# Designs tried in a protein design chat: VHH binders against Elongation factor Ts, mitochondrial (tsfm). Part 17

Target 1, 309 residues: Elongation factor Ts, mitochondrial (tsfm), of Dictyostelium discoideum (Social amoeba) (q54lv3)
Amino acid sequence: PTELVVQLRKKTQSPVQECKKALQASNNDMDGAIKWLLEKGKATAEKLKSRVSAEGIISVLVDSGSGKAVILEMNSETDFVSRGDIFRNLARDISKATLSNPISGGKLAENGILELDPTQVENIYPIKINITNEDGVAEEMTIKDSIVRIVSKLRENIVIRRASFIQPLNNNNNNSKSYISSYAHDSTSEKKDVGRLGSIVQFEYQGDCNNMNSLKEFANQLAIHIVSNSPSVVTVNDIPSSVLEECKNNNKNPESLYDDMVLYEQSYMYSPDHSVKQYLEILSEKLGIKNLSVKTFRRYAIGETAERV
Below, E stands for the ipSAE of ESMFold2; O stands for the ipSAE of OpenDDE; V2 stands for 0.75 times the mean of E and O plus 0.25 times the DockQ between their complexes.

## First folded at step 6 (VHH)

Design t6 (framework vhh_7ubx_2; at its last look DockQ between E and O 0.01; V2 from the best seeds 0.00; counts 0 for: pae E 18.5 > 2, placed apart)
Fold by OpenDDE, look of step 6:
Structure t6 (fold): chain B 309 residues (1-309), chain A 123 residues (1-123)
Amino acid sequence: as target 1 above (309 residues)
Amino acid sequence: QVQLVESGGGLVQPGGSLRLSCAASGFTFSEYAMTWVRQAPGKGPEWIATISSGGSTMRDDSTKGRFTISRDNAKNTLYLQMTSLKPEDTALYYCAAGEYFGYDSDLSEFDYRGPGTQVTVSS
């Protein structure tokens, strides 16, 4: 029985005591025990569902093959869990899986990004994910089941709160090229793919770039800028009507909001003498390309979701 | 009652062109990314292209440059312009609502899809 417990523990990452119970309940049948653990986990998850998950991590990823990108928020109850490798790695794996599989029910945000709100994010739960066990063997399961497993292990309510996706643009009419960058800010990690803050941003341009490394560097810097300066829209024309109406109702000049919420109007943090818009123009000329522009972006921050208020 | 209805398929000679249309109803068309997928006999579903308000994405193979995806939100219609058609393009072509981020599609992954329109390329 001890050997079976070790094997089950390695395979499921469940607590030893739970493994023992599972094996006992299944008459030392491994598959039965795995099923038992899953069912127990589901029950646990259901019990914990009402608990507030206000901590968590932002995961960002650009797929090197397709060029598609995701920004995803996964939440926990405590920062202890969200700082843990188990939690963070799962977020990374979920991000990877979502970029490799179709997503149902995606709705377009105003800026053209596919956005899954807390109700829509359930659409990714059926997606298959590969989880590597302690022996280095990959096990396929649904994202939902993977979350259930870590909920059982960590004994916290863990959820995917939201996710947004960007696809590379192919504008046949303008012969435009696309590039997507991402950044996540974490003071505890050298990797910039997970953190409490994150962004993805898509660029569009025309022509042949004389220095792609420079473009990529700028793209990364702008992703950082977005995280740091928290713009809401790309241009003044993208400001929601509701915001303008609010300004009107309060006798507030909309222009007073530009520096805060409009990316193009913000001073570029790596060249403060220039707005982001101005710098795009300068860089476009420098790189021998035309109409370098930000097409869209998404910024996430832990604690900014309405449900966690 | 969501409905997607593909049209424009048929028999065409190699090198020919077809324009597929997909009429959508029962949902807010403009809020969804739209996708074309095809399935040839004996093969799994194959993603062709997706279009959102921000632009379009197409598979990076022989279909790129020959096919063009577009949409008219005012008409709730999705289009696929196909040119230089080849026998290997023979398939049932489906219109679907939703995003696709992989290369191999499962038609069941889409919330809404049409019954498909047959495209046959043959001499």
Scores: ipSAE 0.000, ipTM 0.200, lowest interface PAE 15.1, mean pLDDT 89
Fold by ESMFold2, look of step 6:
Structure t6 (fold): chain B 309 residues (1-309), chain A 123 residues (1-123)
Amino acid sequence: as target 1 above (309 residues)
Amino acid sequence: QVQLVESGGGLVQPGGSLRLSCAASGFTFSEYAMTWVRQAPGKGPEWIATISSGGSTMRDDSTKGRFTISRDNAKNTLYLQMTSLKPEDTALYYCAAGEYFGYDSDLSEFDYRGPGTQVTVSS
């Protein structure tokens, strides 16, 4: 019947013809039709998993209260999907779920950031999503099940490629304070939480900052600088030994890597007369704090190979 | 009452050209992505192209050099310009409205579709 088709479409966001098929297959039993559509959605998602997904977006999210942040790359097959609100809202919801839930597994880096395996992220539960525009219901499900449902709707393979998670500081013996900033760049949107490029940056300092608005402004600007200037490491000492060895094997001066790779050595885009390192020192003095530093950062760009800091 | 009505099909010789139209009514055309799908007798449906509400296009690689999708939101009309037609292009051509459609097609996956217009390419 028409009323049942309308109810089923609202609840499942399935195409009208699929709702009709589901109701016919279940003799107009609403619960049976919902089950039929869920099983079809799972079969569709499995069929599509082998497709190449080279487009996508970067999602960034900071929870200032808990001192946590996440950066996430999610891929689609086309930029048509990746620019759409359904895809972008899914990425935002996954980032929220990642910040709000326990994470097990992954590779713990020396500065406390976690490099997450996509399977860890996919298994996070619960998550609420809005997969309909009208009178929709937010359902609690795993991130994997949310992806399955959206893949069924959009008919493109969607994968989580990578994620990095900044943990709260737990080193109160030196009275360190932290601040985390983020930025995502999209040339077609004023929203700064998703885009084709993104960064998260964790700062550390001691003492009482005399102007938190200035610190926050700088932190946001440095996140933009990182997106724009593509550093890979914070200091010269953080350059991987394998990169230094290949530089030497090509008979190149290691210092040729600094402007390309090393955040502290780059000219700061908002004060080009200073390196980022020099500007951190100037700002520490101006704010009345000590040892303002970048503890860690991550930068993602769509389609790049993941690199560690 | 939603309607999609395709027109512009017919009999053409190989190498010829046709322009298909799809007139839309009963919904806000400018908010929908629009898609062309074709189905030859005895074969499964084949996705041709999709155009977003904002005018971005995605096309199947096998026809992208010969077929061009476009839309006129002021006239609520979707178009498919076909050139260099081959006998293999003989099919019933449907327009459809919905979210997105990727590399697989299934006309039952769209919110709305028309009855189709026949294109026949033969000597």
Scores: ipSAE 0.000, ipTM 0.123, lowest interface PAE 18.5, mean pLDDT 78
ESMFold2 (binder alone), look of step 6: mean pLDDT 78; pTM 0.773

## First folded at step 8 (VHH; framework vhh_7w1s_2)

Design u1 (from t1 with S51L; at its last look DockQ between E and O 0.62; V2 from the best seeds 0.00; counts 0 for: odd letters H35:W H50:K H52:L, pae E 7.5 > 2)
Fold by OpenDDE, look of step 8:
Structure u1 (fold): chain B 309 residues (1-309), chain A 121 residues (1-121)
Amino acid sequence: as target 1 above (309 residues)
Amino acid sequence: QLQLVESGGGLVQAGGSMRLSCAASGTFSEYAMGWHRQAPGKQRELVAKILSGSTAYDDSVKGRFTISRDNTKNTVYLQMNSLKVEDTAVYYCAAGEYFGYDSDLSEYDYWGQGTQVTVSS
């Protein structure tokens, strides 16, 4: 009996007391006990779903193999939970799993970003994820089940709020090369892949770069810039028509918004005498490449979502 | 089953410092650990908790107390600085497998016997 509890706990990472109950309820059948725990977890999650999850973490990841990138927001009720490794590691694992598996649903934006809004994030729930326990043993489960498990453990409403994916550029387009960088900002983390703020940014250029390290450095810096300066669009041409109409209706000059919302128009944080656009040109020349440009980016910040559930 | 034993309590003057220790038997790393205290005539209250690198503190002790853990020693610590008379209480170490602010104290699975901390004026 004790051995079964230990085994069940190791396998499910469930509390000992719950494991005992599960085994009792299942007449010491391991599979039954696992199912029992899952069902109980689901019930707990359902019970807590109405609770406000206003805290959380942004996870960013670039997969060097596929060239895909993800930015994902996972929310909790308290910062205590979101600052913890259990929560953060799950976010990382989910990000990884979403890059390694096909994603169904979502909205493909004109800029090539696949968006999962709060109503669409459930589309990733069936994706299989590998969760490694403290003993280094990996267990495969769905993202949904992993969330249920962590909800059961932490007893907070935990949800994936949103996710965005950058796809690799199709090689058939005019010998263009792509590079994606990511950054997450958190005051407590040494790792820059999770934080309360995050960004992913895709670059495009032509030709052979004479110094890839310099390009990478710039790419990382620009990711940081995006997090810090909170642009909404890449160029002035990307400003939504709704925003322009609003300006018109209010007799506001749209140019007054450029410094705040347009990446290319912002002063580059690491070279304030230059706009981002100007700096891209300078860097293109320096690196011996052509048409270095920002193709797209996404920035997430905890607390900036419209719906807090 | 986890057994918890507190140590390090005693008498200290206001403004002084004290370090409490809680030694745990068994597997330690999987538990959330917390320090609670109960003053005479008052309800037991959370002082500090720690889980997987995250810490939380009661507002009354924030900036003065620090909770830490050493998994290699199966020990949780409470460093108490700038102690005040109102910090006088029995301090309890607690371990739980559930974490969350919505959890009552009853959600902790294991408790120590407590150690008396008296801060004199």
Scores: ipSAE 0.576, ipTM 0.827, lowest interface PAE 1.0, mean pLDDT 91
Fold by ESMFold2, look of step 8:
Structure u1 (fold): chain B 309 residues (1-309), chain A 121 residues (1-121)
Amino acid sequence: as target 1 above (309 residues)
Amino acid sequence: QLQLVESGGGLVQAGGSMRLSCAASGTFSEYAMGWHRQAPGKQRELVAKILSGSTAYDDSVKGRFTISRDNTKNTVYLQMNSLKVEDTAVYYCAAGEYFGYDSDLSEYDYWGQGTQVTVSS
């Protein structure tokens, strides 16, 4: 019946066709139909789980007050889904939930960033999703359950592929200060919080900055530089020894890796006569601070070769 | 329930342009919207779809047709340029809460009554 379909849609935010099926399967019992829709969503998500999801977006989020940041890759099967607001808003909501919860897992990389296990992210509770523009009711759930709900609507497999988290500085002497910038690029949007490329960057310095707007502008520009130039390590000393060994085994000079891999050795995009390292030194002096440096960064791009999660 | 009303159809010369409008009776920002067409003796086929700002097109209309939506006016549009006689059809506006890979017509919850587009040579 039309009345019950309307009521079920308002309660569950489920498509009309699914509401009709649920009511028919439950002999118009509202509670039974709600249960039917929940089980249907779970079954759909499980069926689609093995599909390869090679499209997607990168979400970046910084909480300047707490000194935290997250970069997240979420994948879909097609670019039609990944370009849509339903998918992108889910990624934003997952990033917010990740920043708001105590992070109890993750692998600490040598430069201090946490590499989060996607299953740890999926178990975070709560997240609220709202896929209507009116005053619809958002339900609290786990990130995993929110993905199940959106998969059932979009009918594409959705995967959190990876996430990295910048922690607040553990500074018991209070002489170091931190600033974090982020950037995400999408050629079809001026928004900088989601896109097909993204970066987060943590800076460290001592002293009182005499022009915070100038520091923030540089920090944002360096996040863009990292997206554009694809470094993987901050300094030459951060190059993994296994990479240096393979370079040597292929009769290549390790210095051939610098422009490709090492942030500090790259020509700075916004002042090409300087390396990034040189520009940090110049800017430190100009701002009246000491030892302006990149503590850590992470860059994600859709289409990178990585093992499936 | 959502009601859809198409307008803007008519007769146009080949090479010309036409804009179709589809007015919705309520908020549709969370709906996938599509334009479909049915030529005489043919099956109804997807022309263009839009969900949350993302668009997709049938290959036969790529580069010539543009779908767009204005959520404040509850209206979806189909701008049709460089029209060909093969574009002659009844054009239907459709709305659904689900869009998979397959543009299965059974997944559209609401349909308009259609507007005739006739392209003459």
Scores: ipSAE 0.013, ipTM 0.559, lowest interface PAE 7.5, mean pLDDT 82
ESMFold2 (binder alone), look of step 8: mean pLDDT 81; pTM 0.822

Design u2 (from t1 with S51T A95R Y108F; at its last look DockQ between E and O 0.11; V2 from the best seeds 0.00; counts 0 for: pae E 19.5 > 2, unsure alone 63.8 < 65, placed apart)
Fold by ESMFold2, look of step 8:
Structure u2 (fold): chain B 309 residues (1-309), chain A 121 residues (1-121)
Amino acid sequence: as target 1 above (309 residues)
Amino acid sequence: QLQLVESGGGLVQAGGSMRLSCAASGTFSEYAMGWHRQAPGKQRELVAKITSGSTAYDDSVKGRFTISRDNTKNTVYLQMNSLKVEDTAVYYCARGEYFGYDSDLSEFDYWGQGTQVTVSS
């Protein structure tokens, strides 16, 4: 290929024949050729949009400095793509970009966590951000455009299915301190930032902790507990009224839900003689702090929401 | 510089089976791979294609041919069963730059030298 085709391939990661077509259509103008390839990639992505994408990865990221965290599900059509470095690194970059920019398109939940509204996924992340390309060089583009580019390369539909964002504690109570932990489980990797299961957990407490390393260790262990034990709410009072009504209408005791749904009622996997609630109380006293509690958490698993009927 | 090397061709009786292999001199795990054939006096046609998300076959070989991929060996295979005299052709391995959607030859950028398959009655 000519030097211009080689340069365009390196910058866009597009097939040689498409680079040749783009340069021909643009009279060898590099910027015009890049635009041509982007528009063709958008057409390809639109053509693929209706395909079911039930495979994927969970990405978790905590920014301790800003007190923010994200958990994100990105889906592909096959496990082959979702296990690949290109797909996984895109998920990491999107998570970083999310924490670096104002969150838009999200829906504020009752507990103050910001959740992606699945009906608005197409328009989420319209702002320009820096995304790492295949050569390891940062390039400015929107998340939407980065997905289009990768769809063009991988020829599978790729969707951001959902994301949940933990925000800093509200300033209305200046006595409270926060800590956030995360965990992603991937049987093929030692890294804990992407996997097929993941969680983010926000803790709240008052007072000065005597041993922050112990608090951090517990926080990380509870994130693992949440992945492993699949709670959906923090306390009994957080059980949705619709779920309680279903139990009553089926003549079931609502207490049958506690071990399955309620984090505080579960046996803590790192101290099984205690419930999570009991262990939080013990640890609060040991660390010299007050009211150590889980303010919110989110757990994602691949496939738990897709294709449910 | 990517090289595609086909092997496994030769003479086979009608109704028989044969397996073609295509080894790449570089990684191709993310890319679409295809087998094409060119019969005497005919244009080259797509026989089978494997992408990240699917396989596709020409109607004339569906149910008889199977394409598969071993990414650890950078090798794609074409298992050919119930061979017919009409399957006689030079078979080419091809790789696209990206996982492809359609069967147009313009979507494949790299080609092997081909291997002859001859089916006798």
Scores: ipSAE 0.000, ipTM 0.145, lowest interface PAE 19.5, mean pLDDT 77
Fold by OpenDDE, look of step 8:
Structure u2 (fold): chain B 309 residues (1-309), chain A 121 residues (1-121)
Amino acid sequence: as target 1 above (309 residues)
Amino acid sequence: QLQLVESGGGLVQAGGSMRLSCAASGTFSEYAMGWHRQAPGKQRELVAKITSGSTAYDDSVKGRFTISRDNTKNTVYLQMNSLKVEDTAVYYCARGEYFGYDSDLSEFDYWGQGTQVTVSS
């Protein structure tokens, strides 16, 4: 029946022919047909798993309610897919779902960031996600199933490559406050939450800010700065020992790396006469707050991952 | 809710030109779009289809009609030139399959409300 095909298609966004096959195989039972499509999708995903997914999108999101933030990389085979709304919206939805649910596994860094590397991202697959179709109907499914569905639709190997999470600050005796900003660079979107480059950055300060809008503006600008200038660490003290050892072995002055690698040592993009560190001090004074600092940040860029699968 | 909103249409003299527009409220760039028409007493028929740069036309409109799209505006167009009385119909915009699939010309699911095109002799 044509009506069932239409309904199934609207619900699953599967091709008409697949919907017909699914319904036929399920004796026109909608739930059975949906299951059939999912199984078919799994088979497709398995088939495509060996294909290289070198393109993709970075998704960033800050949840103002919980104070959590995520930066996530999802990859595709082609830029055509990664530029599309279907792919990008799923990335957004996944980011949202990961902030709304507890995350299992991963590595908690010293700076408080929870990291999921390519071998750990599967830990978010069981998380339930709400997918709203174009008719406004929401369906709950696992992140894994949502990926399977989109793989079936787009016919490319699609994977979540990595994700990092910033947690809210714990209440401490020093009355420290935090603010998190995010930025994704995309020339085609008005929204700056997805792109080929992205960053999240957490600030910490004490006292009452006399102008929160100014702080937010700076926070946004610094997120952009991080994307543009590609620092690796916040301060010189955060430089990995391995890097320092390499410098030593090669008779290279570590200071030569500061401008490229260390955020605080970089010239601030929006005030080039100041380092980021200097500007933080200036801004602290201006805003009537104390010890405005960058606690942590993450920057992702498509193509900068070690593993491409 | 996904909507296709058509604009244009009306009365035109034979030999004249008309441009139809269809704006989509949902995902657009990844999908094939098509224009269909239904004349009185006849079945709805595909007039033109556009995918990612590829176009197809019914033989009756080849050389006269041009389908195009602007992904930045989520809009598909039908430029109709050298209109004939036989082109009189209600014209419908529709969204088809994703480009990644081998799609036939008959697979469309979302439709506009239709716009009347009347060509007078």
Scores: ipSAE 0.172, ipTM 0.582, lowest interface PAE 2.3, mean pLDDT 90
ESMFold2 (binder alone), look of step 8: mean pLDDT 80; pTM 0.816

Design u3 (from t1 with A56D D104S; at its last look DockQ between E and O 0.37; V2 from the best seeds 0.00; counts 0 for: pae E 20.4 > 2, unsure alone 63.5 < 65)
Fold by ESMFold2, look of step 8:
Structure u3 (fold): chain B 309 residues (1-309), chain A 121 residues (1-121)
Amino acid sequence: as target 1 above (309 residues)
Amino acid sequence: QLQLVESGGGLVQAGGSMRLSCAASGTFSEYAMGWHRQAPGKQRELVAKISSGSTDYDDSVKGRFTISRDNTKNTVYLQMNSLKVEDTAVYYCAAGEYFGYDSSLSEYDYWGQGTQVTVSS
């Protein structure tokens, strides 16, 4: 019966055809059909997990009130799924859930950003997520369960590849202020929160900014600069010793690395006569603040860590 | 069971315009909606789809066709402009809960009976 199919679909977020199968297999018993769908979804997700998922989206999200941000890579098997609303909205919802829940675990990188374990994101954060369930029932659903249901719906493997998290500033510096910007590039949308390239950037400064709109505009432009110019460290002193040794072993001047990897040494995309470092100094003075600096950043691009095996 | 009924088809001169309507017998605001077409001797192909405020179009109709929906009337529209003889086909309205990859016919659970569109030179 159609009314039972509609009820089951709303309660389980399962495809209509799977709801029909579940009711047929369970002699129209709703509780039995729910169990059937849960086991089918788990089996389908397990069967698809081995498939290579090299397409995807980067999601960026900033919580200005708490001084936190996340950048997330989520992959699908095809570009058609990764461009679709269901997939993109899932990535947005996972990012929101990650910011809304306490962080447990993760590896602190040298640049001060937390590299999150995808398993921690799936199983610990969030414990509960709201998706498109509209039937008024409480949605006690983990990110893992959300992925299982979407995999069952889309019939493609979906993987959280990686995530990075910016922490709030340390409270023992009473004079420092923070601002975080983000950017994701999407050629098919004017929204800048998901795309195939993305960055998050944390700034630190002291004093009262005399033109906050100008600071915000620069911060957004620097996030774009980072996406476009692919730096990996903020300052020369942040270059890993292993990278410097490789450069020396190839008989190259270490300064040849600066344009490629050091943000502060790059020509600033929106004022090319200045390095990023020089422009930060100019802007600090103009805004009446002190020591405007980039504390940390992270850049993701689809395909830079892609695996075909 | 959701029922879909197309209307607005007929004969039109090349270069002309036509609007197709798809009325649903029940609430379908939570469904993805699409228009497909089938020319004689060809397989059914996606023309346009709309879901959650997002639209997608086949390259052959992009810029000429516009899909829209009115949830208060449970109706989806396909505005067709700059019609070509190659647009001649039976046009089908469809509804489903999936965006699936490849926009295959299997992603739509409900189909209308179709309406003929004929574009003359």
Scores: ipSAE 0.000, ipTM 0.119, lowest interface PAE 20.4, mean pLDDT 78
Fold by OpenDDE, look of step 8:
Structure u3 (fold): chain B 309 residues (1-309), chain A 121 residues (1-121)
Amino acid sequence: as target 1 above (309 residues)
Amino acid sequence: QLQLVESGGGLVQAGGSMRLSCAASGTFSEYAMGWHRQAPGKQRELVAKISSGSTDYDDSVKGRFTISRDNTKNTVYLQMNSLKVEDTAVYYCAAGEYFGYDSSLSEYDYWGQGTQVTVSS
């Protein structure tokens, strides 16, 4: 019996007492016990679902192989939990899994970004994820089950709030090349892939770059710039019509919004004498490439979500 | 079952420092750890907690106390600096199998016997 408890705990990472109960309820059948724990976890998650999860973490990831990138928000009740490795690692694992597997549903924007809003994030729940325990043993489960498990372990309402995905450029685009960078800002993280703020940004250019390291450096810097300066759109032409109408209705000059919301119009953080647009041109010339541009970007920040769950 | 034994308590002058240790038996890394204290006539209260690399502190000790753990030694520590008379209490080490805690003490399953900390004026 003791050995079974140890095995069950190692496999499920559940509390010992729960493992004991699970085994008892399942007549020491391991599979039954695992199922019992999962069902109990689901019940717990259901019980906690009404609790406000206003804290959390932003996870960003670029997959160089597929050319895809993800920015994902996972929320908890307390910053204590969201600062922890268990929570953050799961967010990383979920991000990884979503890049490695097809995603169903979502809204494809004109710029090619796939959006999962709070009502659509459940579409990733069936995706299989590999969770490695402390002994280095990987267990495959659904993202949904992984969340249930972590809820059981952390005893907080934990949810995936939203996710956005950058897709690779179609090869038919006139020899255009793509590069994606990401950045997450957190005061306590050595890695820049999780934090309270994050961004992913896709670049497009033509020709052979004479210095890819310089391009990468700029790309990273711009990701940081996006996090710090909180643009909403890439160019003036991308400003939503609703915003323009609002300006009109209020006799407000739309240009007054450019510095705040338009990336190309913002002063580049690492070269303040230049706008981002100007700097892109300069860099394009310097690198021997053509039409270096920002194709799309997403920025997430904890606390900026309209809906609290 | 996890056994916890506190040490390092005693008498210290206000403004002084003290380090508490809590030695745990068994698989230490599988538990969230916390320090609690109970002053005479008061309820037991959480002082500091550590879980999965995250720490949290009661506002009354924030900036003065530091909780840490060494999994290789199965030990959790509480470094107490700038001690005040109001810090006088019995300090308890606690372990829980759940890594998130609300304001309740019920999440801790194992407790030490406690160690007396007295801060004199």
Scores: ipSAE 0.754, ipTM 0.900, lowest interface PAE 0.8, mean pLDDT 92
ESMFold2 (binder alone), look of step 8: mean pLDDT 79; pTM 0.806

